# VH-VL binders against q9ybr6: the designs that were tried, part 30

Target 1, 148 residues: q9ybr6
Amino acid sequence: MSGSVLDEEAEKLMDYDYLLEKLYKKVPPKSGTSEYRIPEPQIIRIGSQTVIRNFREIAQALKRDPKLVARYLQKELATAASYEEESGQLILNVKVSRKVVNQFLQLFMKTYVRCPTCGSIDTKLLRQERAYMLKCEACGAEQPVKPI
Below, E stands for the ipSAE of ESMFold2; O stands for the ipSAE of OpenDDE; V2 stands for 0.75 times the mean of E and O plus 0.25 times the DockQ between their complexes.

## First folded at step 9 (VH-VL; framework fv_acasunlimab)

Design g01 (at its last fold request DockQ between E and O 0.23; V2 from the best seeds 0.68)
Fold by ESMFold2, fold request of step 13:
Structure g01 (fold): chain C 148 residues (1-148), chain A 120 residues (1-120), chain B 108 residues (1-108)
Amino acid sequence: as target 1 above (148 residues)
Amino acid sequence: EVQLLEPGGGLVQPGGSLRLSCEASGFTFSYYAMSWVRQAPGKGLEWVSGITGSGGYEFYADSVKDRFTISRDSSKNTLFLQMSSLRAEDTAVYYCAKDWDTAFIYFDYWGQGTLVTVSS
Amino acid sequence: SYVLTQPPSVSVAPGQTARITCGGNNIGSKDVHWYQQKPGQAPVLVVYDNSDRPSGLPERFSGSNSGNTATLTISRVEAGDEADYYCQVWDESSDHYVFGGGTKLTVL
């Protein structure tokens, strides 16, 4: 079958790194986090690839289609990105840290989710003819947003 | 060997314009975020502007927003700062800084800096 | 808008330990980086990610960060350590890098 990795061997490697990360998940997060929390990316590195294991949960917190968020990261990291619908994981063909991924996810929230008028994250990204529009469901504001 | 070279700045009058450049070598320029940092005579460091590796995001300190524009040309391995509506307070040494990654983490290399003087 | 506060100066005798503080609201939740600037020179990185040391830098340089204070520690200071030192963070709320005001280390 076709894929960005050898299916069975990559799956075993991901499971090992996943288990190691799960053993360390008990470390408490730092206090004083900002409003509208995005789940921490669960990063596993396999060779020159980065896997975000909880990508579906992240996309849900951003209130956006996982494939749209994946395309955004593909653009900003200048790399190929593959979203696996079954597992909810994202595979990035670049070795990148959690800090970099999180920074771009925060920027995604500010650019494509948060209403610039009232600050609400209760918004929709509308696919109009040749433009993307951000519509706030809290205050009704609409504005164009740069394409992904 | 990472190098960042800023050609000479200059003397300009208040309200004038100047474009700074930073010529990069020794690394894959198109991947890394880049910033401009300035230092007024006898003062501390002030971050001025930054741009992500992809060029997808540009950010500016409040003191220069709407007057300065950061840009990059990966075919020339060059970072630019277009400065307009210059004020006496913009007098400083301007440094080019290379970030550790494609986003804003920390600066691992700095240029030697170039002096910009805004004076009547 | 996020502010980092450093003492303007610190003086130590040669061979002693210098501690340079960087104060900020909940700075312990941020990654703090430190730069050394000698007279007439560009800054150079001396500590990153709170406590990590660039290759080639002496073990005498170390860092810590918790609560509202990050600290750069230079043990067994030498005359060559005399410089200005700046702390820095990336502030995600404003999308700005922020520097502290700088601390002049004087070796007596």
Scores: ipSAE 0.759, ipTM 0.902, lowest interface PAE 1.1, mean pLDDT 88
Fold by OpenDDE, fold request of step 13:
Parts: C-alpha cells; structure tokens; sequence
Structure g01 (fold): chain C 148 residues (1-148), chain A 120 residues (1-120), chain B 108 residues (1-108)
C-alpha cells in the first residue's frame, strides 16, 4: 500500500512536531528571567490619547517616582505625558498599544532599575548634574545611565 | 506608498568598513522602529540590529556587536548601518525593515536589499 | 538565546493544505509573525500576531500559536505559494528579533 507521498510527509511533520515538543520539555526553563514582574499596563484609549490606569502601581513596582517613569515614556514615545496624582493614571497624548508601552516599561526596568552587575532590583537612581547613576544596594555597584 | 531604498552595498575587503543607508518614504519615519536584517547566500534571515523610533534604544545581534552601528537621521528619513571590521561571514544581502510601531513588534515592510560582499 | 526551530522543507500538492511549524520554548506566550520569501525577492509579511493577516493577503493564509509550537497554515496551495517561510518573535529577554531557520515550501 504505497501511502501517498503526502501521507508520508504528513507523518514526518507529525513526528517532527512531536520531537520538538519533547526537546522543549527537556530544556529547563532558563531560570535567568528574574521572577520579578511588573504589572501589565491597563490601557484605555480615549480619542487620540492613551491612559494607563494602573500607572502608579507600575511605578511602585519599578520602585521609581511615577513622574520619572512618565518622563521616560514621554521621551521614548515622543509625546506629551501627564501624570495624575489623584487617580494615579498616566495620560499619553498618543495612541499607543499595550504591547509598546509594556516593551518600554520592561526596558525601563532593565536600564534604570535592574543592577547590571548582580541583577538585583534593589537599586537607587541618583541624579547627578549631567548624568544619572544607578546604585545597587545589594552589591554596591554604580553605573552611569543615560539621563531621562 | 511605503518605500525603502537601500543603496550602499558593494565589495569590501576583510577588515574594511562600509556604510549602508536606507531611504524611507511614504510614512512618518521618525515614529517607527527600524531594523537591519541580513541573509547570507543560500541561508536564512538573521536580524542584525534595531533602533527605536525615538532612537533611544539600539540593539545588536551578538555577531555584530561592537562592529556595527545603527543610526537614523530623521531629517533625511534615512536609516544607516555603519559596518566596521568586516568579515567574510558578514557577506549577505542586507535588508532594511520597517517596524509596525515605534518599538519592536513586527516588520510590515522590507526593502529590496543590498548585497555586501566581504572578500579578499 | 531564544531559538526558533522550523522544518527545513515541506512539500504539498496543489489544492492541498500546507502546515509549517515553528517551535520555541513557550512560544505560545509570544506573538509570532511569518514572512514569505520568494527567490530573489525580499521577505513579505503574511501573518502577524499569531493569526492576523495583513490586508491584501489571501484568506488561505492563517496562523495559530499554542504551547511550544506556532503553525502557519496555507490552504488550497497554489504554485505561486512556493517560497521560503520564516517565523519570527521578539525576545524580551535578550531584546532581539529571532527568526526561525526557514522552511522551503515546495508545490509538487
């Protein structure tokens, strides 16, 4: 019974998928992603504006002043941003997706929060006249970072 | 209509330098992230470098890190790739790719590519 | 580094359905994008965000993503669909775009 070349190829594909699944199950998840996750941005769109409703909570998770994080997003998104202290929301004068906002928040974490030396999130951002210094409270490392 | 034109490819000797350019039109260039992707002859696609819309972040593949520099000039709607210390393995068609957004989401448009040949 | 794995080749007869897989660790949690590349041409986006289709692309092109495998499905395959197909993700851990090795689709 000459199984059609198509059946043989389908079987090969199934075998390939099966093998792939087995391979990935055997690969331990690279533990290197710090278990520390910032909250996902809750975004609502109002006209041409994007509102991050839980921005205060996000800033708290980042252990940074909401105004600083707002300035960062303003710069990266090339838009005006307004932080509302009463509501804890950030208003962006641009239509932007949750995915984009999240990507920049993750980059913020990597750049301005996480210690590049030890990976700790217990860090302080010190403003100097022309630069920012990221100081790690865990390992004591200090690194210059681009000003926001 | 979105257009991406990639002049600047050519033949270069190992250890040499070459600057690629990508001229963009048909969209707000300053907003969108841009990337370079290369393809060696008979091989697959390899992401080389990317830059955010604002230019605030630049990323590089490990294979080109410290040798290549991505940059953009919004006034000219042009993306650049400065290549230095070129190696034979850098031989490829280099594509300019437009991202869907100001960050790295996916490529909605590609240039036609320019061939870079590194050979003695 | 995050790795995407594709079969090197898939063959289908005209009118049949082609399925091209893209394997990655927990790829189901990522957004997968697919590009078609014909010989001597630049890649073209055919599926984005796992299952969305760019305007102008035939409905024959679809995508799915779950677990450790993303799949590009091309129904009612035509001779013109013969090409290389690449899956892609953005890896947030390394801040890199990652491509699969590509799959050559042959229409018999």
Amino acid sequence: as target 1 above (148 residues)
Amino acid sequence: EVQLLEPGGGLVQPGGSLRLSCEASGFTFSYYAMSWVRQAPGKGLEWVSGITGSGGYEFYADSVKDRFTISRDSSKNTLFLQMSSLRAEDTAVYYCAKDWDTAFIYFDYWGQGTLVTVSS
Amino acid sequence: SYVLTQPPSVSVAPGQTARITCGGNNIGSKDVHWYQQKPGQAPVLVVYDNSDRPSGLPERFSGSNSGNTATLTISRVEAGDEADYYCQVWDESSDHYVFGGGTKLTVL
Scores: ipSAE 0.912, ipTM 0.960, lowest interface PAE 0.5, mean pLDDT 93
ESMFold2, look of step 9: ipSAE 0.704; ipTM 0.876
ESMFold2 (binder alone), look of step 9: mean pLDDT 93; pTM 0.950
OpenDDE, look of step 9: ipSAE 0.879; ipTM 0.941
ESMFold2, look of step 11: ipSAE 0.734; ipTM 0.892
ESMFold2 (binder alone), look of step 11: mean pLDDT 93; pTM 0.945
OpenDDE, look of step 11: ipSAE 0.873; ipTM 0.941
ESMFold2, fold request of step 13: ipSAE 0.752, 0.756; ipTM 0.899, 0.899
ESMFold2 (binder alone), fold request of step 13: mean pLDDT 93, 92, 93; pTM 0.947, 0.946, 0.949
OpenDDE, fold request of step 13: ipSAE 0.911, 0.910; ipTM 0.959, 0.959

Design g02 (at its last look DockQ between E and O 0.32; V2 from the best seeds 0.67)
Fold by ESMFold2, look of step 9:
Structure g02 (fold): chain C 148 residues (1-148), chain A 120 residues (1-120), chain B 108 residues (1-108)
Amino acid sequence: as target 1 above (148 residues)
Amino acid sequence: EVQLLEPGGGLVQPGGSLRLSCEASGFTFSYYAMSWVRQAPGKGLEWVSGITGSGGYEFYADSVQSRFTISRDSSKNTLFLQMSSLRAEDTAVYYCAKDWDTAFIYFDYWGQGTLVTVSS
Amino acid sequence: SYVLTQPPSVSVAPGQTARITCGGNNIGSKDVHWYQQKPGQAPVLVVYDNSDRPSGLPERFSGSNSGNTATLTISRVEAGDEADYYCQVWDESSDHYVFGGGTKLTVL
């Protein structure tokens, strides 16, 4: 359906974002090192909303529950966030660029995933009463982190 | 219209403390990241510290790490810089700068700056 | 500790084109922003995201960024363009903003 110029431009934009994401997926990650990279966010702005189409893949690279990462972004962007389990997409009720989303995802990695002692991403986030604890499975270091 | 007002700075002894304020208006303060940028007389711009819109992250230049604390009070639309253990090298005009977004992208508005002088 | 390098000064006759460079390792992969500062005044944004102009800024201000060099270009330079110019990036590895050392543009 639809031969409108707007629909064609939206389809081309989706193709560009998809190709960019596919390129980043071709670079194998180096698990357990400080040089590990998460996938670049595939962002589409729709009206006043932002959709992260590859959000499941991002959460998987962060080794964290997508709902936890979504709650983090909801807090840092001061907006509502809805994770759609079937599509693996995240909907943010704010107009935000890929640069901003990527900056906060990199900060999530540094804060809640990467061990500050050895740089490994092989870590667990343990919930305690009023605090979260980041435990490194590679070097055994433990430290508190702020709650999400 | 976006405005950033830094009330007066001051003269401070080495080792002393001073708290800077930046009063914001004309935009939704709580959304935008904010920074302090300083400029010693006759010298270039040096970024000092920044804070995200939510206040979830605060970053500091190495030259001020552990001595300066950035904070914000969204109920007062005010950005702060608490400066401690001041040195002569901290003498500068201090600018409040508004980021374009809730994270660190670029500064679209600047205050007029306030002079801080650290000398014996 | 990412470093941006600018020439200390550039001199241009009125009506000519000024080019102010900002050097950095792989700066072409970053978004470069440019600020103009006149004596006794706060900086003013003149180019953002490498090549975009703020509303109301003359089209004679433009920018480019590739490889290891970003360039601010001011066509048909006027006496009023005499100022210091700073390039800036956000460095993700250090979580710092970084400014270049500044370039004094002198209009002869």
Scores: ipSAE 0.706, ipTM 0.877, lowest interface PAE 1.4, mean pLDDT 88
Fold by OpenDDE, look of step 9:
Structure g02 (fold): chain C 148 residues (1-148), chain A 120 residues (1-120), chain B 108 residues (1-108)
Amino acid sequence: as target 1 above (148 residues)
Amino acid sequence: EVQLLEPGGGLVQPGGSLRLSCEASGFTFSYYAMSWVRQAPGKGLEWVSGITGSGGYEFYADSVQSRFTISRDSSKNTLFLQMSSLRAEDTAVYYCAKDWDTAFIYFDYWGQGTLVTVSS
Amino acid sequence: SYVLTQPPSVSVAPGQTARITCGGNNIGSKDVHWYQQKPGQAPVLVVYDNSDRPSGLPERFSGSNSGNTATLTISRVEAGDEADYYCQVWDESSDHYVFGGGTKLTVL
């Protein structure tokens, strides 16, 4: 009985990976969607650490919890991150360029914020046990996305 | 010293499959994004696929989308390109390329390349 | 898709300055990188981030980028500079690396 559940979970994971691959398929932006731009990250490098000074503002622009965005960057950069609630800064335990940080933030926006159906940024990310669902408030579309 | 070794390549029939490998050394493999770039005989460079350092993102050229799969094994410091449904136009020297950073900036090191020939 | 345009060939006499252009829409807002490829060899990075030079490359190699044109400049060209040169950018809109068509530099 234990083997069947593992196989089902593996199949579900495979299906999820397939769905994720499809999610990364570039839907051409519909002509009317103004390219929503997030603020450029303001970065300070201190030793082996990188500080994003305006991280709170970036998270706000992304309409997501700073802690969620921080977790995302932790995964993508394979490093530890610490969000400071008082300062609104994110401290990364790695030396990383502004370009790379910005690139991942853009990818975050594309993956976890922008509706792939209508291009709206009015979306919510719903946490499920093994997946996230991106729900669009504009068009009602729901898309599974990789867990953060 | 950074080294990128590309064993593999060879002759394959149209519709066939081939898996390329690139063994990396001389740097922290898991940190850097990696890409495959190909060059058809007498032609220019064409980016094929890229994967971020963590493997969180994979991107493909339109010409190979759904047919090729990029992957990496950090335990082996190896980059892979699984090619399927190969076409004559896929004939090229395939280079593995190391990115400067964890994402996609530029290629600071290239492998020697491996020739893939798709022919009946 | 974003497109980079290079002249197919540039010829220059030894000791002269070669300029290889790379055209692209608003390319000046992008970071352009350049590779040298000699026959039968893999490409080698010669300029990155528009104008920076990798360690070990001679100062003869320089780059600039503004408006719609990036330029690789090779001063005091030597016979050994004869190669194909490619410009490259990352296109964030399409999430693709984009190469120019390449320029063959011939040293006369």
Scores: ipSAE 0.867, ipTM 0.934, lowest interface PAE 0.6, mean pLDDT 92
ESMFold2 (binder alone), look of step 9: mean pLDDT 93; pTM 0.950

Design g03 (at its last look DockQ between E and O 0.39; V2 from the best seeds 0.68)
Fold by ESMFold2, look of step 9:
Structure g03 (fold): chain C 148 residues (1-148), chain A 120 residues (1-120), chain B 108 residues (1-108)
Amino acid sequence: as target 1 above (148 residues)
Amino acid sequence: EVQLLEPGGGLVQPGGSLRLSCEASGFTFSSYAMSWVRQAPGKGLEWVSGITGSGGYEFYADSVQGRFTISRDSSKNTLFLQMSSLRAEDTAVYYCAKDWDTAFIYFDYWGQGTLVTVSS
Amino acid sequence: SYVLTQPPSVSVAPGQTARITCGGNNIGSKDVHWYQQKPGQAPVLVVYDNSDRPSGLPERFSGSNSGNTATLTISRVEAGDEADYYCQVWDESSDHYVFGGGTKLTVL
């Protein structure tokens, strides 16, 4: 009539795991997880120029100064770039597709934002003497990165 | 007319080095990413390495990482592949490929390829 | 790293439709490109961005990409379509181009 100890232990373990799973689903992800996505560029073409209308939002998602990200794109696309502070838009003096802009923004994330040691995006770019340094606030790793 | 010409293949012993060149014409060289793709005899295509139009990024397949170096010289309209520590499995026809854009999207033009043979 | 899987060979009768598959995890979220290679020749682009055809290629070449499968479709197959066909993606996780292993299309 009475259940075995093993049957009761199995039910307790299942309930315990169930409750833990529910609790962890309510916990927000750690800051800087690798699942973070940047906003898709909102591109319009004006003559021979490309305008990224949501550039401020993109720079915010990359956790970097819009002027720094603009200089990066200017270098990688070999074109003049003009960031309009009031509107938050970036003007590129080249015809460029959303796919190309997205690829370079993902490379910016990997190069200048994501910690190569632990994968966290909780990082800072520091200018120290002769180098730009990527410092991870999650794991403490530091390493030099290519200047922009 | 877009042209990609790959002089410079040859026979090399294991552990040796060889530099491949790809001379480009008919397009603004610095505006496009470039890649090397190889094909061993009777085998499929294997991407080896790529470089962005600006030269800001260079990437390598795992099979060649640390042994091969891609570079470009816009003043000569030339793509290079410096191969070192060569192995028998590096024997292949090496193709120069032009990307459609300054980043890695797809190849719209290919060279005719040059044979590299690594054998004792 | 990311893997693209193709059948080693596909056989089709002249005038029929050939379908060459390219399998990959969540390949439907990627842009798939296809190349034709005839013996002794360099590869030639035949489909890009999943479904777009380069100028100068027969309209018989088309492509689709959904879920875990991209497909190159060649309608009204001709003897001249006999070749090896490769799918390709750029894999952002590894920063590598990846080719499928290739499919030999034989026209019976």
Scores: ipSAE 0.714, ipTM 0.881, lowest interface PAE 1.4, mean pLDDT 88
Fold by OpenDDE, look of step 9:
Structure g03 (fold): chain C 148 residues (1-148), chain A 120 residues (1-120), chain B 108 residues (1-108)
Amino acid sequence: as target 1 above (148 residues)
Amino acid sequence: EVQLLEPGGGLVQPGGSLRLSCEASGFTFSSYAMSWVRQAPGKGLEWVSGITGSGGYEFYADSVQGRFTISRDSSKNTLFLQMSSLRAEDTAVYYCAKDWDTAFIYFDYWGQGTLVTVSS
Amino acid sequence: SYVLTQPPSVSVAPGQTARITCGGNNIGSKDVHWYQQKPGQAPVLVVYDNSDRPSGLPERFSGSNSGNTATLTISRVEAGDEADYYCQVWDESSDHYVFGGGTKLTVL
């Protein structure tokens, strides 16, 4: 009985991986969706660290918890990050350029915020045990996304 | 010194599969995005696929989407390109290219390339 | 898809200045990078971030980018500069690297 559960989990993982692969298939933005712009990251470098000064504002624009966005950047930049709730700043334990930070933020928006079906940014990210589900409040579409 | 070695090219029939490898040295492999860029005989450069340093994102040119898979093994400092359903138009020298950063900016180092010929 | 347009060929006499253009819609808002490729060799980065030069490249190589045109300038051209040159950008809309068609620089 334990073998069947493992097989089902493996099948679910395979299906998830397949779905993830499909998700990364660039759906061309439908022409009518107003280009939702994320604020440009304001970065200062201090020693071996990079500080995003306006990180709270960026997270707000992304309509996501700053801690979630921070975890995402930690993973993508392979570094430690610390969010300061008082200042709204994110401290990265790595030297990184504004360009790179911006690129990952854009990717975050595309992956975890924007609905791939209708292009709406009115979405929710639901945490499941081993996956995240992006749910669109505008069109009702649900899409699995890679865990952060 | 940065080195990118690209074994694995060769002759393959249409519809066949081939896996390219790129062994990287001289830098922290996992800290940099990597790409494959190809060049058909007598033609220009065409980006094929890219993967971020962490491996979190993979991107593909439309021409290879669904047929090619890029991957990396950090333990081996190796970049891979699994090619399937190969077509004559896939014939090219394939270059492994190191990005300047963890994301996609520009290529500061290139391998010498490996020739892939798709022919019946 | 974003497109970069280069002239197919440019010819210059030794000692003169070569200018290779790369056209693209609002390319001035992008970071343009340039590669040199000699016959039978891999491409080599010669200009990055519009105008920055890698260490080891001669000062003869420079770049500019404004409006709809980026330009690679090679002053005091030498026979050894004969090569194909490619401009390149990252297109955030399509998440693609985009290369120009390449320009063959001939030194007469």
Scores: ipSAE 0.830, ipTM 0.914, lowest interface PAE 0.6, mean pLDDT 92
ESMFold2 (binder alone), look of step 9: mean pLDDT 93; pTM 0.950

Design g04 (at its last look DockQ between E and O 0.44; V2 from the best seeds 0.69)
Fold by ESMFold2, look of step 9:
Structure g04 (fold): chain C 148 residues (1-148), chain A 120 residues (1-120), chain B 108 residues (1-108)
Amino acid sequence: as target 1 above (148 residues)
Amino acid sequence: EVQLLEPGGGLVQPGGSLRLSCEASGFTFSSYAMSWVRQAPGKGLEWVSGITGSGGYEFYADSVRDRFTISRDSSKNTLFLQMSSLRAEDTAVYYCAKDWDTAFIYFDYWGQGTLVTVSS
Amino acid sequence: SYVLTQPPSVSVAPGQTARITCGGNNIGSKDVHWYQQKPGQAPVLVVYDNSDRPSGLPERFSGSNSGNTATLTISRVEAGDEADYYCQVWDESSDHYVFGGGTKLTVL
């Protein structure tokens, strides 16, 4: 039972992952506490803009709504961001490298996804009156986090 | 032309406080991460603290955590380092360094540094 | 706390090749940057992203990075290359920049 997360942004991916686990019989890591990796951003730069072509996949790996992750990047890069639902791509109105995008995505993981108590990524982010709470589904810990 | 000017520095007693400033010009200040790097006399470079372009993240070397605070004021194009509980080992030339991007990649420009001496 | 290890000094005759190493666990997975510092001056970037040169730097400055060792190579060394050299990485696990201890290049 351990090792699955059923938050809203990851539910379709978890169905796919369930099928893979059933087919391959792999041993999941204990509580998912160590070195979870997100997909490398697939970046193209067009003029003064940066397009992250696999943004939906990245948000799914982060177990968060793509629009939330987009708002985070908009804040951290001080630029306008547009998420295109049909293509799953994010358009940023700034020239930015893959390294910079990946660094902020890793910081997003550490800040808004990973439980600081047990290290699990099996967490949910709950909004309460312009405040955010990070709730760990693995160990039950809850803590406030800064708003995005 | 990019310029980073660190006026200030000086002699401070152990346990004292000092605020360093770095005035930036020649680039869009808020678009780049900034750091403080120090060098004790005759010693190597030691990264002290860094702040992202947005100010959303501040990081500190273990040797200065809880004693130093990095901040930036984009309206004045100025980076600050508030130093408190100063110790003799904090004696160094302090450099302001500009990152290549809004996050931590590498330093493309450095100030000329300012000397801080902590001595009784 | 990621650690970068450099030899304290390297001596080379003019016209020869200097190699300055920077050791670190799995440093080959990181982007290594190199700075030159002459006495009384601020550091200057000489190599970034393991092997790239800033504009205006001679092609005789080069870098490589694999396994547990990054190397700054200065071919046809000149007296003006005498300086301290530092390697640097951003360590994602600690969210710290880390410098090596520095290497004094002496041109004899």
Scores: ipSAE 0.689, ipTM 0.868, lowest interface PAE 1.5, mean pLDDT 88
Fold by OpenDDE, look of step 9:
Structure g04 (fold): chain C 148 residues (1-148), chain A 120 residues (1-120), chain B 108 residues (1-108)
Amino acid sequence: as target 1 above (148 residues)
Amino acid sequence: EVQLLEPGGGLVQPGGSLRLSCEASGFTFSSYAMSWVRQAPGKGLEWVSGITGSGGYEFYADSVRDRFTISRDSSKNTLFLQMSSLRAEDTAVYYCAKDWDTAFIYFDYWGQGTLVTVSS
Amino acid sequence: SYVLTQPPSVSVAPGQTARITCGGNNIGSKDVHWYQQKPGQAPVLVVYDNSDRPSGLPERFSGSNSGNTATLTISRVEAGDEADYYCQVWDESSDHYVFGGGTKLTVL
């Protein structure tokens, strides 16, 4: 009985999610050894919105597409986010503190930028259908990471 | 009024498992990080585990890593701590703690705690 | 791992000022929070973000943080202030909440 390709993919996805959960649990934040620092977010609060003024610069420091970082923050903050290409600002539809934004940006760096094997920030994030792969250009290590 | 109710404590044998629950009310549950903090008899406070508001990140103390699992159900406004491979040193009052924000800043509200005793 | 160090006990007479210290490497660059715990009760936040006070707490409670030492100050100490006090930080390097060992404040 040829289990449908869909069932195999679902099993693989479940296995992947399980592996990802395990990996997230196992990766000790080795972040203490890297001197690499991202710029602190410059935040302006306007009504119920929070604007990160230097978001483009932050994304550049993270070596990732601003839209990707925006999606990440949208997910973690459970809010809508809009990136303005002209100004390089990110608008969040929630009131959030600089501390919280910074904490998530740091977590982004640790999760989606820094190589867990060698600590290098020279990495690429490869998008797969339901997963991301972090590939290190320094040591060649590859690690699955939770989808954004 | 913020309320944190912590049922689920009790006596368990070494190597056993126990699941703690914390039912939250009086605030938007999904907007705040939640943590478990424990206190052994006559000892100080020890952070055990934390989860962000969205549930996107889970963190654990080294002492409980790979043995404990924190989770949350937003539909039920409930925080969970699945404990496995329990040890005598895990004996403590376990507190559910609400964070000030969706990330880890400080705890503005605490439950009354539930006692977990690990003993043969 | 990041470590917070508190004196195990502090004693003061009623009406005097109690100072409870919390030592940590470059703690002045962190946000320190303080909790009060009375016997048989859950902890209660008494100072947050180094020096801010929750609503409902008396002005007698204050905090400071600089260098390697954070300090909780309780002025005009009352018998009801007798409790254990804990300092706390979030350590971004290890992604852990860290508590001090706690200080027992005795009102003589």
Scores: ipSAE 0.863, ipTM 0.932, lowest interface PAE 0.6, mean pLDDT 92
ESMFold2 (binder alone), look of step 9: mean pLDDT 93; pTM 0.947

